VHH binders against p49116. Designs and how they scored, part 181

Target 1, 238 residues: p49116
Amino acid sequence: EGPLLSDTHVTFKLTMPSPMPEYLNVHYICESASRLLFLSMHWARSIPAFQALGQDCNTSLVRACWNELFTLGLAQCAQVMSLSTILAAIVNHLQNSIQEDKLSGDRIKQVMEHIWKLQEFCNSMAKLDIDGYEYAYLKAIVLFSPDHPGLTSTSQIEKFQEKAQMELQDYVQKTYSEDTYRLARILVRLPALRLMSSNITEELFFTGLIGNVSIDSIIPYILKMETAEYNGQITGAS
Below, E stands for the ipSAE of ESMFold2; O stands for the ipSAE of OpenDDE; V2 stands for 0.75 times the mean of E and O plus 0.25 times the DockQ between their complexes.

## First folded at step 9 (VHH)

Design ug13 (framework vhh_brivekimig_d4; at its last look DockQ between E and O 0.76; V2 from the best seeds 0.54)
Fold by ESMFold2, look of step 10:
Structure ug13 (fold): chain B 238 residues (1-238), chain A 121 residues (1-121)
Amino acid sequence: as target 1 above (238 residues)
Amino acid sequence: EVQLVESGGGVVQPGGSLRLSCAASGFTFSSYAMSWVRQAPGKGPEWVSSITGSGGSTLYADSVKGRFTISRDNSKNTLYLQMNSLRPEDTALYYCVKGGYLPWGKEFDISSQGTLVTVSS
């Protein structure tokens, strides 16, 4: 009952560590990526439909889709993050790892292909000029994916996904009424998200996590953080 | 004034167990996440574990996961760390800190003396 998302779910303001260092390093990249991950998880937990699924289902959903949400976040925030600069620094680090004989040739190929697919995805989203409303609904469609293994309540999850799809359709038809193909062009980008490896994303963006914790371990913690702690401890806001 | 007093440290053999306690005062304990941080001789502070204010979620450094258990009793304003299967590399001063996990780290506000844990044969 009511809309799936409100205007508060359209705002997606990423705050970067400041200032950007002269030479990017693993700590800056990991902090930047972690801020995006936290923002994405707090975005998801603020949705009433997500809250209605219950804590166990919430954790299972986010564990299943966090990499897709993160990738959409990278595309949405590519300019504010200077993502092209971050990816260039990662490629340079990867090339130094080859020189130091730290990474196998097959692994290097897999990682470079992942970076190329990520760049292609972000470029395609920028070419389509996806707006904040469209990103919010795309993230909701990805979040409420009933086809991941091990989920319970898949009927209710599918219902929420259909609602997100319907609200996206309504938005696109009203806002881009002269572009009858826009919805189809947007939706055909989603399968590319399933090509992104969560293992490689962790290696690229999250190797500097304090305590060497896994993303699977962090997810329940982020989802259960007090909202005041998020605002006071992570963003510095009060 | 926030006051944190650690206790329960000592000397144990490898494979042994210890239970650390932290008595908290000067703030509403249940409203804040809490952490354990340790500092080995000659090294910087290392985050060990965190627990949310309600106790509903815990997080552990990979080096201690499966061996250490963080818990809290909000009725007694007390934080705990149960340490099992102790190893020589666990030797450190252990500090109780107000505040939760932060993935990129930050300088910890250590305002207490800590409790010394020594693991040696």
Scores: ipSAE 0.518, ipTM 0.804, lowest interface PAE 2.0, mean pLDDT 87
Fold by ESMFold2-Fast, scan of step 9:
Structure ug13 (fold): chain B 238 residues (1-238), chain A 121 residues (1-121)
Amino acid sequence: as target 1 above (238 residues)
Amino acid sequence: EVQLVESGGGVVQPGGSLRLSCAASGFTFSSYAMSWVRQAPGKGPEWVSSITGSGGSTLYADSVKGRFTISRDNSKNTLYLQMNSLRPEDTALYYCVKGGYLPWGKEFDISSQGTLVTVSS
């Protein structure tokens, strides 16, 4: 049928909390990250192919891949978020925690390694100068992953993933016709997303969630919202 | 013009149960998520639970998960909070608010009187 994504699905505009506080804190980091997560979930639920899979499958897919979608969003929105400044603030907080012996050295090492992997991923995407269309299709490839345990409708999910890959190929070949190996350079970056711990992402960015709610619980709640209600929350116009 | 009226509060012993109600008027109730927010003496507002407009999904603060159940009856424009296994730390004024969960804890538009829940021996 028609294309998997339309121009409306390429648009991905993060509105940051304003103004940025004089000193970054867990609340500002959490609000910034939550806005990105909400934008990512709104983006996913706006895709007709995603809607066609049904609510249960939609919930299972997003719960399985939210960290990959979120990390792609961090890379895409790194400049808007001043991500380097946020990561520096997190590192400073972790260094202060080790000084006060509030966290184990092994845990600090694990978290620091995660931050370094995240920085490496974001830097690689920036170096490749990934455009908005490429990000949209990379997110679609990640979203329509048929290989997560417990999924139903895996053949349909695989078809949508293949459609995303084909449309990305067509776009890259047409737009970057002189760069024969661009698509390969982009696609080999995706497996790194699976190596990033969703638990560590949650601790770094979502410690300030009100009610100490897990991302796993937020996902089905957001996906089952009325569209108008969800749009109001995305813009902060509640 | 949004009007919300809470009821059902009272004094109960630890381990007891209470069911709170919120009568809503002045807006299309079924089109909006609703939340319960509580305020303990001397503390700021704390979000407790949210439910989507259709009632299709719910969300709970970790402190109440497994003990409280949020529900709604859109035919009666009424929001409910079933509170089981109550603890002294659940003592608070309970408010219903128009709107769903916001992860970053924006100020809640508390426009109602609330209903007092006291958990004591």
Scores: ipSAE 0.700, ipTM 0.859, lowest interface PAE 1.1, mean pLDDT 89
Fold by OpenDDE, look of step 10:
Structure ug13 (fold): chain B 238 residues (1-238), chain A 121 residues (1-121)
Amino acid sequence: as target 1 above (238 residues)
Amino acid sequence: EVQLVESGGGVVQPGGSLRLSCAASGFTFSSYAMSWVRQAPGKGPEWVSSITGSGGSTLYADSVKGRFTISRDNSKNTLYLQMNSLRPEDTALYYCVKGGYLPWGKEFDISSQGTLVTVSS
């Protein structure tokens, strides 16, 4: 009936742990990443269309696309997060594992390539100077992807995705009328998200999770968390 | 004032079972996630399990997954932990904590006395 997204869905403010330590340890990286993940899930929950799909479908949908949402979040919050510094720290931690012969040569290559892809993607988004509205619509497009296996209500999901795409198109046309190909340049970046392994992302950013809990298991927990507590998690206020 | 009172601890042999309870008061119980935390002698607090306010979702530490079950009765303001297949390494003081799982949590707000679980042959 109404638009898929409103101005309230454009706001995406990540609060980093304070103070930033001189040396970024696994704990700081994990906390930062977790806050971003929570923020992304909170964003999804705030969309009426998302809620309309039902809890089971919502959970399945987020499980399928959390890596893409997280990566878009990294790009959007790269400056606030000092992402380059975080990635450098991750590499340093990996070097320790390499020295201890915990990883095969092939695995090392795979992980390093993944880090490179993440950095490249974020750099490309920065180069395009993607604004808050565009990020919101891009996140909606990846969220409402009907092509994941095992999803229910795929027709409805597809409709929401189309709506997100149309709203993005309208926004870009209105805001960037002199740049005829901006929409295409933005959308062509989305396939890069599908090239990134969720498993490697989880390994890089979430190794410090308490109890060795998987992101897959955390997702339904976050989605069903009470609003007051959720806000506390996002801001770090405990 | 928030009050949490744990009960149900005791001595059990390896492979045995215990059910812990936590009576909560001083806040709207159903509006908050709840957690179990344990502390073994000479060690720091360890997160065990969490459950959302509505009870619709649960989380477990890898060390207890498949053996422990967290649940709650919001009509009674009570949190539960069913512990099966207990091991000696499960020996600890178990605390009920207001609040959900913190993936990066270093500190737990432990204000209660806890209940002692001893697993020994």
Scores: ipSAE 0.414, ipTM 0.749, lowest interface PAE 1.2, mean pLDDT 91
ESMFold2 (binder alone), look of step 10: mean pLDDT 83; pTM 0.832

Design ug14 (framework vhh_brivekimig_d4)
Fold by ESMFold2-Fast, scan of step 9:
Structure ug14 (fold): chain B 238 residues (1-238), chain A 121 residues (1-121)
Amino acid sequence: as target 1 above (238 residues)
Amino acid sequence: EVQLVESGGGVVQPGGSLRLSCAASGFTFSSYAMSWVRQAPGKGPEWVSSITGSGGSTLYADSVKGRFTISRDNSKNTLYLQMNSLRPEDTALYYCVKGGYLPWNKEFDISSQGTLVTVSS
């Protein structure tokens, strides 16, 4: 009864910091990543089904899936962000850290493997030419995941995930009617998101956070804001 | 139109406590998140803590977590910062600002006089 997502939930427009510096630094990367993360949280907060679960459940869901939402956002916004340039800058920083004996060889291998997995994911999504509607429903599927440890209201979350899957199926069958296997190709990409460490993502993209606060601390702060206050804070229109 | 007046600063010994106040006017105080920002001599502004409009959620910089407590009294349009276990590194002019925490916001709308906190051994 009524669609899970409206046309407003399909729109996902990232505003990059301007101007872009001549050489990418930790602060520019962190601002770019933070803008994407906050856009993703704003997107999630605007969904009526998400609001209906209540603040405690909302916080638990976003804490569990922020890395999956963030990675989907990186893939969707890869061109706008010049993601390949950002990843090259991160790799350059890591290589400099090795030369300064700042990180162990084992840690470098873990981080480089994470970057490889991220690049492969973004490349696979680009090759499939995932559209804005498909991205919106993939984000909804990962947001409404009932299988994260510690969740309450898992039956209701599962029903919202099933609704997201059904609406994605209906869209793909109608829009890409001649590609019988498109939905299967898209859905098989999602398990890869669970293999990427949120701790490594935080280290790569969010080391420049003001006050050295963690993503885990920011999530409940933002989600417990009143809607009018959140809109004023995030859009700058207050 | 927005007017913010800080008070409560002073000179204390290391390990001491101070309570800062910020009297707000010119806007609907309870509808806005508020923050404390400090500026040490010779340094740029540093975000310290934020509180939501209702007071239902707070956030602290790692350097002050466990020592400082932000609070508000919306009936009096007043923001507070309780500072315990003060260190020489906490020496700064302290400002209250309209608005909450944004990870990318390095530009603080500091328009008030601030209140000076000096921690000296």
Scores: ipSAE 0.601, ipTM 0.813, lowest interface PAE 1.4, mean pLDDT 88

Design ug15 (framework vhh_brivekimig_d4)
Fold by ESMFold2-Fast, scan of step 9:
Structure ug15 (fold): chain B 238 residues (1-238), chain A 121 residues (1-121)
Amino acid sequence: as target 1 above (238 residues)
Amino acid sequence: EVQLVESGGGVVQPGGSLRLSCAASGFTFSSYAMSWVRQAPGKGPEWVSSITGSGGSTLYADSVKGRFTISRDNSKNTLYLQMNSLRPEDTALYYCVKGGYLPWDKEFDISSQGTLVTVSS
């Protein structure tokens, strides 16, 4: 009955792996991305409204939107991750692969288009100077999307999405009262998240996963983890 | 003191089956995810499978998916690994580990003796 999100949901602190390698490698990129994905799932699990939907619905929602949550996380944590440096390293690798015929030109084109879309998205969010409250509500809006195929409890999911939209509007109007068009500028950025391929995100950031498991398989496993184990993975505490 | 004791290993022909057990003590078993990790002769440890504390969700390495089944009996503090359609490349010492899947974890807390599985013709 209270607000959908509390101040605790605004805190989103990514701890990067250390030491930083001299040259970026698949393992470092994968660990960094995995930490962000785990942090994003920890964030979602902490929302009482999300918990109220039940484990099966929780799993379906995150499976459907993990790429959107991950991309929002990349934008929010771009500076901490040195995302521009990671993307530049990926681009250099792809350009070398073109010259050496190690990857098909058609596949490289698809991946480059994905990187350009990602860069454009992160740049637009940076220019808008999106704050932590705004990111939290944008993540809630994409999390509580009632329009994914196969969902149950769609009316309840829609109510939570509408609540997120309303609370975002109230926050923006109060905090940025002088900028009457800010909310509109923010919301028109969201459809771009649906255009980014989860398969390409997985190829770029999660190639080094132990056991070669898919993100689709990891999600239900992580969401059903015991709280102590889950917190240990997020904070690095034993 | 966390104690884990593996059993159930043996020699089996390709295509055969084995069921491994891990008896756990010294901690609240049902509150922790558990994993199976194996180490083949001359190779580093390889994560095989994990199960959540309640047993409500499982995860498998691509190399064993569809052939192995992880399960647990929290009333007996026991973890299981049912291994079907065994292949020579499954030959390894199998270890029970407290803790779940971690995407980057190459260093497993292996403190037990393990149980040897040998698949040979």
Scores: ipSAE 0.611, ipTM 0.824, lowest interface PAE 1.5, mean pLDDT 89

Design ug16 (framework vhh_brivekimig_d4)
Fold by ESMFold2-Fast, scan of step 9:
Structure ug16 (fold): chain B 238 residues (1-238), chain A 121 residues (1-121)
Amino acid sequence: as target 1 above (238 residues)
Amino acid sequence: EVQLVESGGGVVQPGGSLRLSCAASGFTFSSYAMSWVRQAPGKGPEWVSSITGSGGSTLYADSVKGRFTISRDNSKNTLYLQMNSLRPEDTALYYCVKGGYLPWAKEFDISSQGTLVTVSS
């Protein structure tokens, strides 16, 4: 059969809200993060292997891995998003909250540790100079994870994950032939994604959601959008 | 041009039910997600519910989940909101808007008159 991913799946272009406000606020951060989340779900939905698993499996997979996909997307789009600026604004807000006893010290510590983990992950990916093909296959590996609780069709999901791993290996060995240990350096970064709390990610990036809906509730809605609706959400033009 | 006309509002006691309708014209209704948005006196607009163009997926605000049902009839270019177990807090002008849930929306594109829902004893 053909490759798991085509060249079109390597293209991952985030369109940022414009203009950037003078003072970063929760709505701008939420809009930026939501555009990345929508782009990530549209990316996943465009994969023929993903479509072949069926609607119920698609929803379950994305619900299980959206935080890993989102974090990989943050690393890939860090420059476009000015992620360091967003994280600095969040840190400033948290430090001010500590002074005013508005949040518990333990909760602030958890959130600060999450930001540190995110920064270290993004820095490690930048230092490795991960390219667009590598990001596409890393996203596919986390998407097709058969080991999340409650999944059905786990044997088929595992086959797609193994296909993603094989195609990544072929790509790295051909493109970076002189760097014998590159694939190992890349793959050892992936377990860190599962140590990051999806609840803390929601608090940091999605606080500005109107109507107070969870990401879990949004996922099946986004996955069933028509193509024109997906494009409208990504560009903000619908 | 896009035209949206809401109807079905009224006065109802707590625990009662109402069904709102929105007649759409001027665009290909089945190609667009649609939403219900409400505005209580002295408050900003609050998103209530959204439905995809095909009707294949729905989304609800936590405050109405399990009580309200959004639906559409694409053959009649009409959007509906079935409201059950109504509470005083549901008192608002209700608007239908072209487009789905936008988590970053600071303002809603409200160009219609809306329909008033009053929940009181």
Scores: ipSAE 0.619, ipTM 0.834, lowest interface PAE 1.6, mean pLDDT 89

Design ug17 (framework vhh_brivekimig_d4)
Fold by ESMFold2-Fast, scan of step 9:
Structure ug17 (fold): chain B 238 residues (1-238), chain A 121 residues (1-121)
Amino acid sequence: as target 1 above (238 residues)
Amino acid sequence: EVQLVESGGGVVQPGGSLRLSCAASGFTFSSYAMSWVRQAPGKGPEWVSSITGSGGSTLYADSVKGRFTISRDNSKNTLYLQMNSLRPEDTALYYCVKGGYLPWTKEFDISSQGTLVTVSS
C-alpha cells in the first residue's frame, strides 16, 4: 500500500493566542497548551491508517499516548510557543507556592523533576535539529504503540508502527546520508517520553480548562468533531 | 439570520428534574456543534455542556457531569438538556449557543432571551 504519512502530515503549524500578555498567567498557558493539544489530535485523526483502526481503537490509542504526542509537539513548537518563558513562569509560580506553604515539598519535588525532564527532552531534540519529517514519524511511532494495556487491534497497530519506523529509516538514510548514527541518536530519545507523568503534564499546562474538563474527556470529543468545525476554529482562513 | 429559542425552565425543588429545549433556525443545524451556557444571578456566563453536530460525542462541565444529559434531534432542529438531581447552585438563566466546546474561549455568543431555572426549597 502507499506511504503511512503524506506531505500534509508533515505540516504542523501552531497558531498562538494573540496578543501575548506582559505577564504570563494560567489562562495564556492553558490556551497555548490546548491549541497544541487540539492540533496534535487533528494531526492524528487525519492519518488514513489511524482512521482504518476504528473509533474505539482510536480513542484508546490517543488516551494512552496523548502525553507523548503533546511533549513531542512542545519540542517541535518550542520556539513559536516561547516554551522556555512558559516553563520559567511555571517554575516561578511553583517557587512562590513553596514560600507561601501552599504545596507539600514532596509534590513540588515531583513537579520540578518533571519540568527538568521536559527541558532536557526539548534541549536534546533541539541539539539534534530534528526536522518536520522526523517529528511526523516520531509522532506516528508513539501513536501506533501496540503495548498499551486494553488494546484490541494490537497486530495491526504494531504493523503501522513498524511501517512508521521503516519510513523514518528510509528518510534519514536518504536525507542525512553522511550521518551514520543519526537514526540511533533520534530513537534513543523516545523512551524518555514514557517517564513523564501525564497527570503532572495536565496540572502544569491544563489547569483552569473551561468547566474543569479532563483531558480524558476532551480526547473522544476532539476525535469525533466534524472536520469543517475543527478547521473553522483552529486554522482560520488561508 | 441565526435564531435560537430556549424553553422548559421553571421552579423546582432540590433533587428535581427539568428538560430544556432549544429551537434553532437560520443555519444548517446538523453541521454545527451546539452548547448550553448558564448565567447565575450576579455572575458571568458559565459553559455547561456541548454536543457535536452529528451527536456522536458530548462534553460536560465537571459541576454537572453525571446529572445533566445533552442531546439533539437534527430532524427537528432542536437541542435538549435533561437536568436531574438539581441543586440550588444550578439556579440560572440557561442559553443555547451555536458552537461547541473550545477550551480557550470564555466568551459566548449569547443573543437569545434564555430560559430561567430556579431551584429552591
Scores: ipSAE 0.672, ipTM 0.851, lowest interface PAE 1.3, mean pLDDT 89

Design ug18 (framework vhh_brivekimig_d4)
Fold by ESMFold2-Fast, scan of step 9:
Structure ug18 (fold): chain B 238 residues (1-238), chain A 121 residues (1-121)
Amino acid sequence: as target 1 above (238 residues)
Amino acid sequence: EVQLVESGGGVVQPGGSLRLSCAASGFTFSSYAMSWVRQAPGKGPEWVSSITGSGGSTLYADSVKGRFTISRDNSKNTLYLQMNSLRPEDTALYYCVKGGYLPWRKNFDISSQGTLVTVSS
C-alpha cells in the first residue's frame, strides 16, 4: 500500500498571534499554545490511517498523547515561538510567586523540573538537527501508540506505528546515509516525552483556558467536526 | 444577510430551568457551528457552549458543564440551549452567534438583541 504520510503531512507551519506584546502575558502564551495544539490536531486529522480508525479511537488516542504531540510541536516550532523567551517569562513569574509566598516550595520545584526537562528535550532535538520529515514520523509514532489503557483496535494501531517506524528508518538511511546511528539517537529521545506531566503542561501553557474549558473537552470537539467546517474554522479556507 | 433571533429568556428561581431558542436565517445553517455567548451585568461577553454543524459534537464552558445542553434542529434552522439547575451567576443577556469555539476568538459578532435570563430568589 502507499506511504503512511505524504509530503502534505511534513508541512507544519505555526501562525503566531500578531503583534507580539511588549511584555509577555498569560493570554499571549495561552493563545500561542492553543494555536499549536489545534495545528497538532489538524495534522493528526489529515492522516488517512488515523481517519480509518474511527472517531472513538481517534479521540482516545489524542487524549492519551496530546502532551507528547504538543511537546514535539514545541521543539519543532521553538524558533518561531521564541520558546526560550516564553519559558524565561514563566520562570520570572514563578520566582515572583516564591517571593510573595503564593506557591509551596515543593510545587515550584516540580514546575521548575518540568521546565528543565522541556528545555533539555528541545535542546537535544535542536542539536540533532531534526528535520520536518523526522518530526512528522516521530509524531506519527507517538500518535499510533497501542499501549495506552482502554484502547480498542490495538492491533491496527500497532500496525500503523510499525509502518511509521519503518518509513522513518527508510528516510533516515537514505537522507543521512553516512550517520549509521542517527535513527537510534533520535528514537532514544522519545521516552522522555512520557516523563513530562500533562497537568503541568496545561498549567504552564493553557492558564488562559482555566475556568473556561479543559483540554480533554476540546479534543473530541475538534476531532468530531465535519471536514468542511473544520477546514473553514482552523485553516481559514473559503 | 445573517439574521439571528434569540428567545425563551425570563425570570426563574435558583434551581429552575429555561430553554432558549435561536432562529437563524440568511445562511446555510447546517454547514456552520453555532455558539451561545452571554454577557452578565457589568462584565464582558463570556462564551458558554458550541455545537458543530451536524450536531455531532458539543463543547461547554466549565461553569455550565453538566447543567446546560446545547442542541440544534437543522430542519427548522433553530439552535437551543437547555438550562437546568440555574444559579444567580447565570443571570445574563444570552446571544447566539454563528461559528464554533476557538480559544483565540476575542470578539463575537453580536448583532442581535439577545434574550435576558434573570435568576433570582
Scores: ipSAE 0.582, ipTM 0.816, lowest interface PAE 1.9, mean pLDDT 88

Design ug19 (framework vhh_brivekimig_d4)
Fold by ESMFold2-Fast, scan of step 9:
Structure ug19 (fold): chain B 238 residues (1-238), chain A 121 residues (1-121)
Amino acid sequence: as target 1 above (238 residues)
Amino acid sequence: EVQLVESGGGVVQPGGSLRLSCAASGFTFSSYAMSWVRQAPGKGPEWVSSITGSGGSTLYADSVKGRFTISRDNSKNTLYLQMNSLRPEDTALYYCVKGGYLPWRKPFDISSQGTLVTVSS
């Protein structure tokens, strides 16, 4: 009954911290990333199908897929975030850590490989010129993944994922009717998201979290915030 | 309009316990997450803990996790902080703040007098 996503679910507008500092620091990067994570959680919360699964299932799903949602958000908001500039600052910080012998060469190599994979993913999405509707449905496909270990209600989750896939297909066929292979080109990008470590993402973007809280702890807190209060906080309105 | 009044502070020995209260008025208390923030002598404000409007979820700074418990009574418009296993480094002026955890929220919206907690060193 009805579409999985409405036009309101396609809108995804990141508000960046202002002003951007002369030199990027851990706090600015963390605030930017946190705003994107909060926007991504707010987006997921607004989906009626997601609400219908119940709080425990919602928490388990987002804990399993937050890195995929966050990475899709980075790709979608790459220009607004000046993501290339943020990644360059992170790389510079890592190279300074090598010179100071603070991190092993193997660890730095793992982190640099992660940054390279992230850059490749974002570049591929930009080259495909993925639109807002396509991003919304790709996020829905990764959100409603029934194959994560420990999930309950897997049958219902699978049905919502299939609905997301069907609606994406309908949209692409209607909007890009002359590009027969567009859907396939888009969908083959998704497996790369699962190859990226959530632990490395957390280290790169969330080391400046106030109180040293984990993303795992933040997720159920964000998901259970009252809607009016949540909206007031993310917009800065009282 | 929004008024917050903290109480329950005092002098305690290391390992002791203390319960702080915050009486809220001027807004629909149950519709807003609430937080505890502290300011130690010579330091800036530090976030301690947050609780959602319904009380359904809580969040704690790593430094207080397992020792402090945030709770609320929406029927009384009152926020609580139960502090156990107190340490000298917990010595601070404690404030309650309207609003939940935001990883980017500095400075904190502190508009009240706070309540002083002193843990003997």
Scores: ipSAE 0.591, ipTM 0.815, lowest interface PAE 1.5, mean pLDDT 88

Design ug2 (framework vhh_brivekimig_d4)
Fold by ESMFold2-Fast, scan of step 9:
Structure ug2 (fold): chain B 238 residues (1-238), chain A 119 residues (1-119)
Amino acid sequence: as target 1 above (238 residues)
Amino acid sequence: EVQLVESGGGVVQPGGSLRLSCAASGFTFSSYAMSWVRQAPGKGPEWVSSITGSGGSTLYADSVKGRFTISRDNSKNTLYLQMNSLRPEDTALYYCVKGGYLPWEFDISSQGTLVTVSS
């Protein structure tokens, strides 16, 4: 049996829109977030175990976990994205919405709490100095979650999740041999991802989508692209 | 050399229908997603719809969902857009584009076909 992930799955290179605008706007934020979402879906597609589950299961898994994958991607790419600057721009927009009475105070509170949770998560990952291998396995653990409602092949998904957990343990124990509790500190961060609303993430990062389409519609479309076709689109976007 | 030639545009009344065609050459058509993009007078380009290379999946802008249908015939290297229940705001120059949905940009290289919806 080969490993669940190879070295190629550790590479996660986000290409940001260029040039960065003088003033951050909804379109730049949306493009940046969309590039990260596309990269995350492409990463998932490249895993042989994921491919083996079949198209319908692949779609169901990514629809269920895209927010967790996206959030891990935000944490991993926080510096490349200048995520703190993007979040500051979103907060500024929300403050303007309060002044214009466009959103209820309760909704603004929910969104601000979501931003706080996101910042806390990203800060925690940064303080732990999570490396590329650790991020790859955390994403795999999240992707192969057998506990989402409506899933088929749950026993196979669970086996892949357990394999991800075992390989992460092996990596951490070998690489950080003097830090006996590192794995535990990493894994206790994961439950916070389930508490973050996918609807609020979509509102914050994807309101500028050209044509105004839902993430739920984009996921099966991207997952059904031929690999050469997908690669051509990504390189053409530069 | 990639060549895309749109046709099927015209003048139609609100509520009417039109079927646009795009003849593709210079590349392996079945290996690429294709898209329809439109540009109304005085406005920027707006993505309308995309279809995967196999035709197995489609995506639509919310403004056209339920009214427009994208399809392809890989044996004829031709992309189609069936437009029903047309509205004045659908008035635009329509382009076919090599490539699928990208939420941030379009690469338009053809002449397009004009669709005018007026009473």
Scores: ipSAE 0.522, ipTM 0.773, lowest interface PAE 1.9, mean pLDDT 88

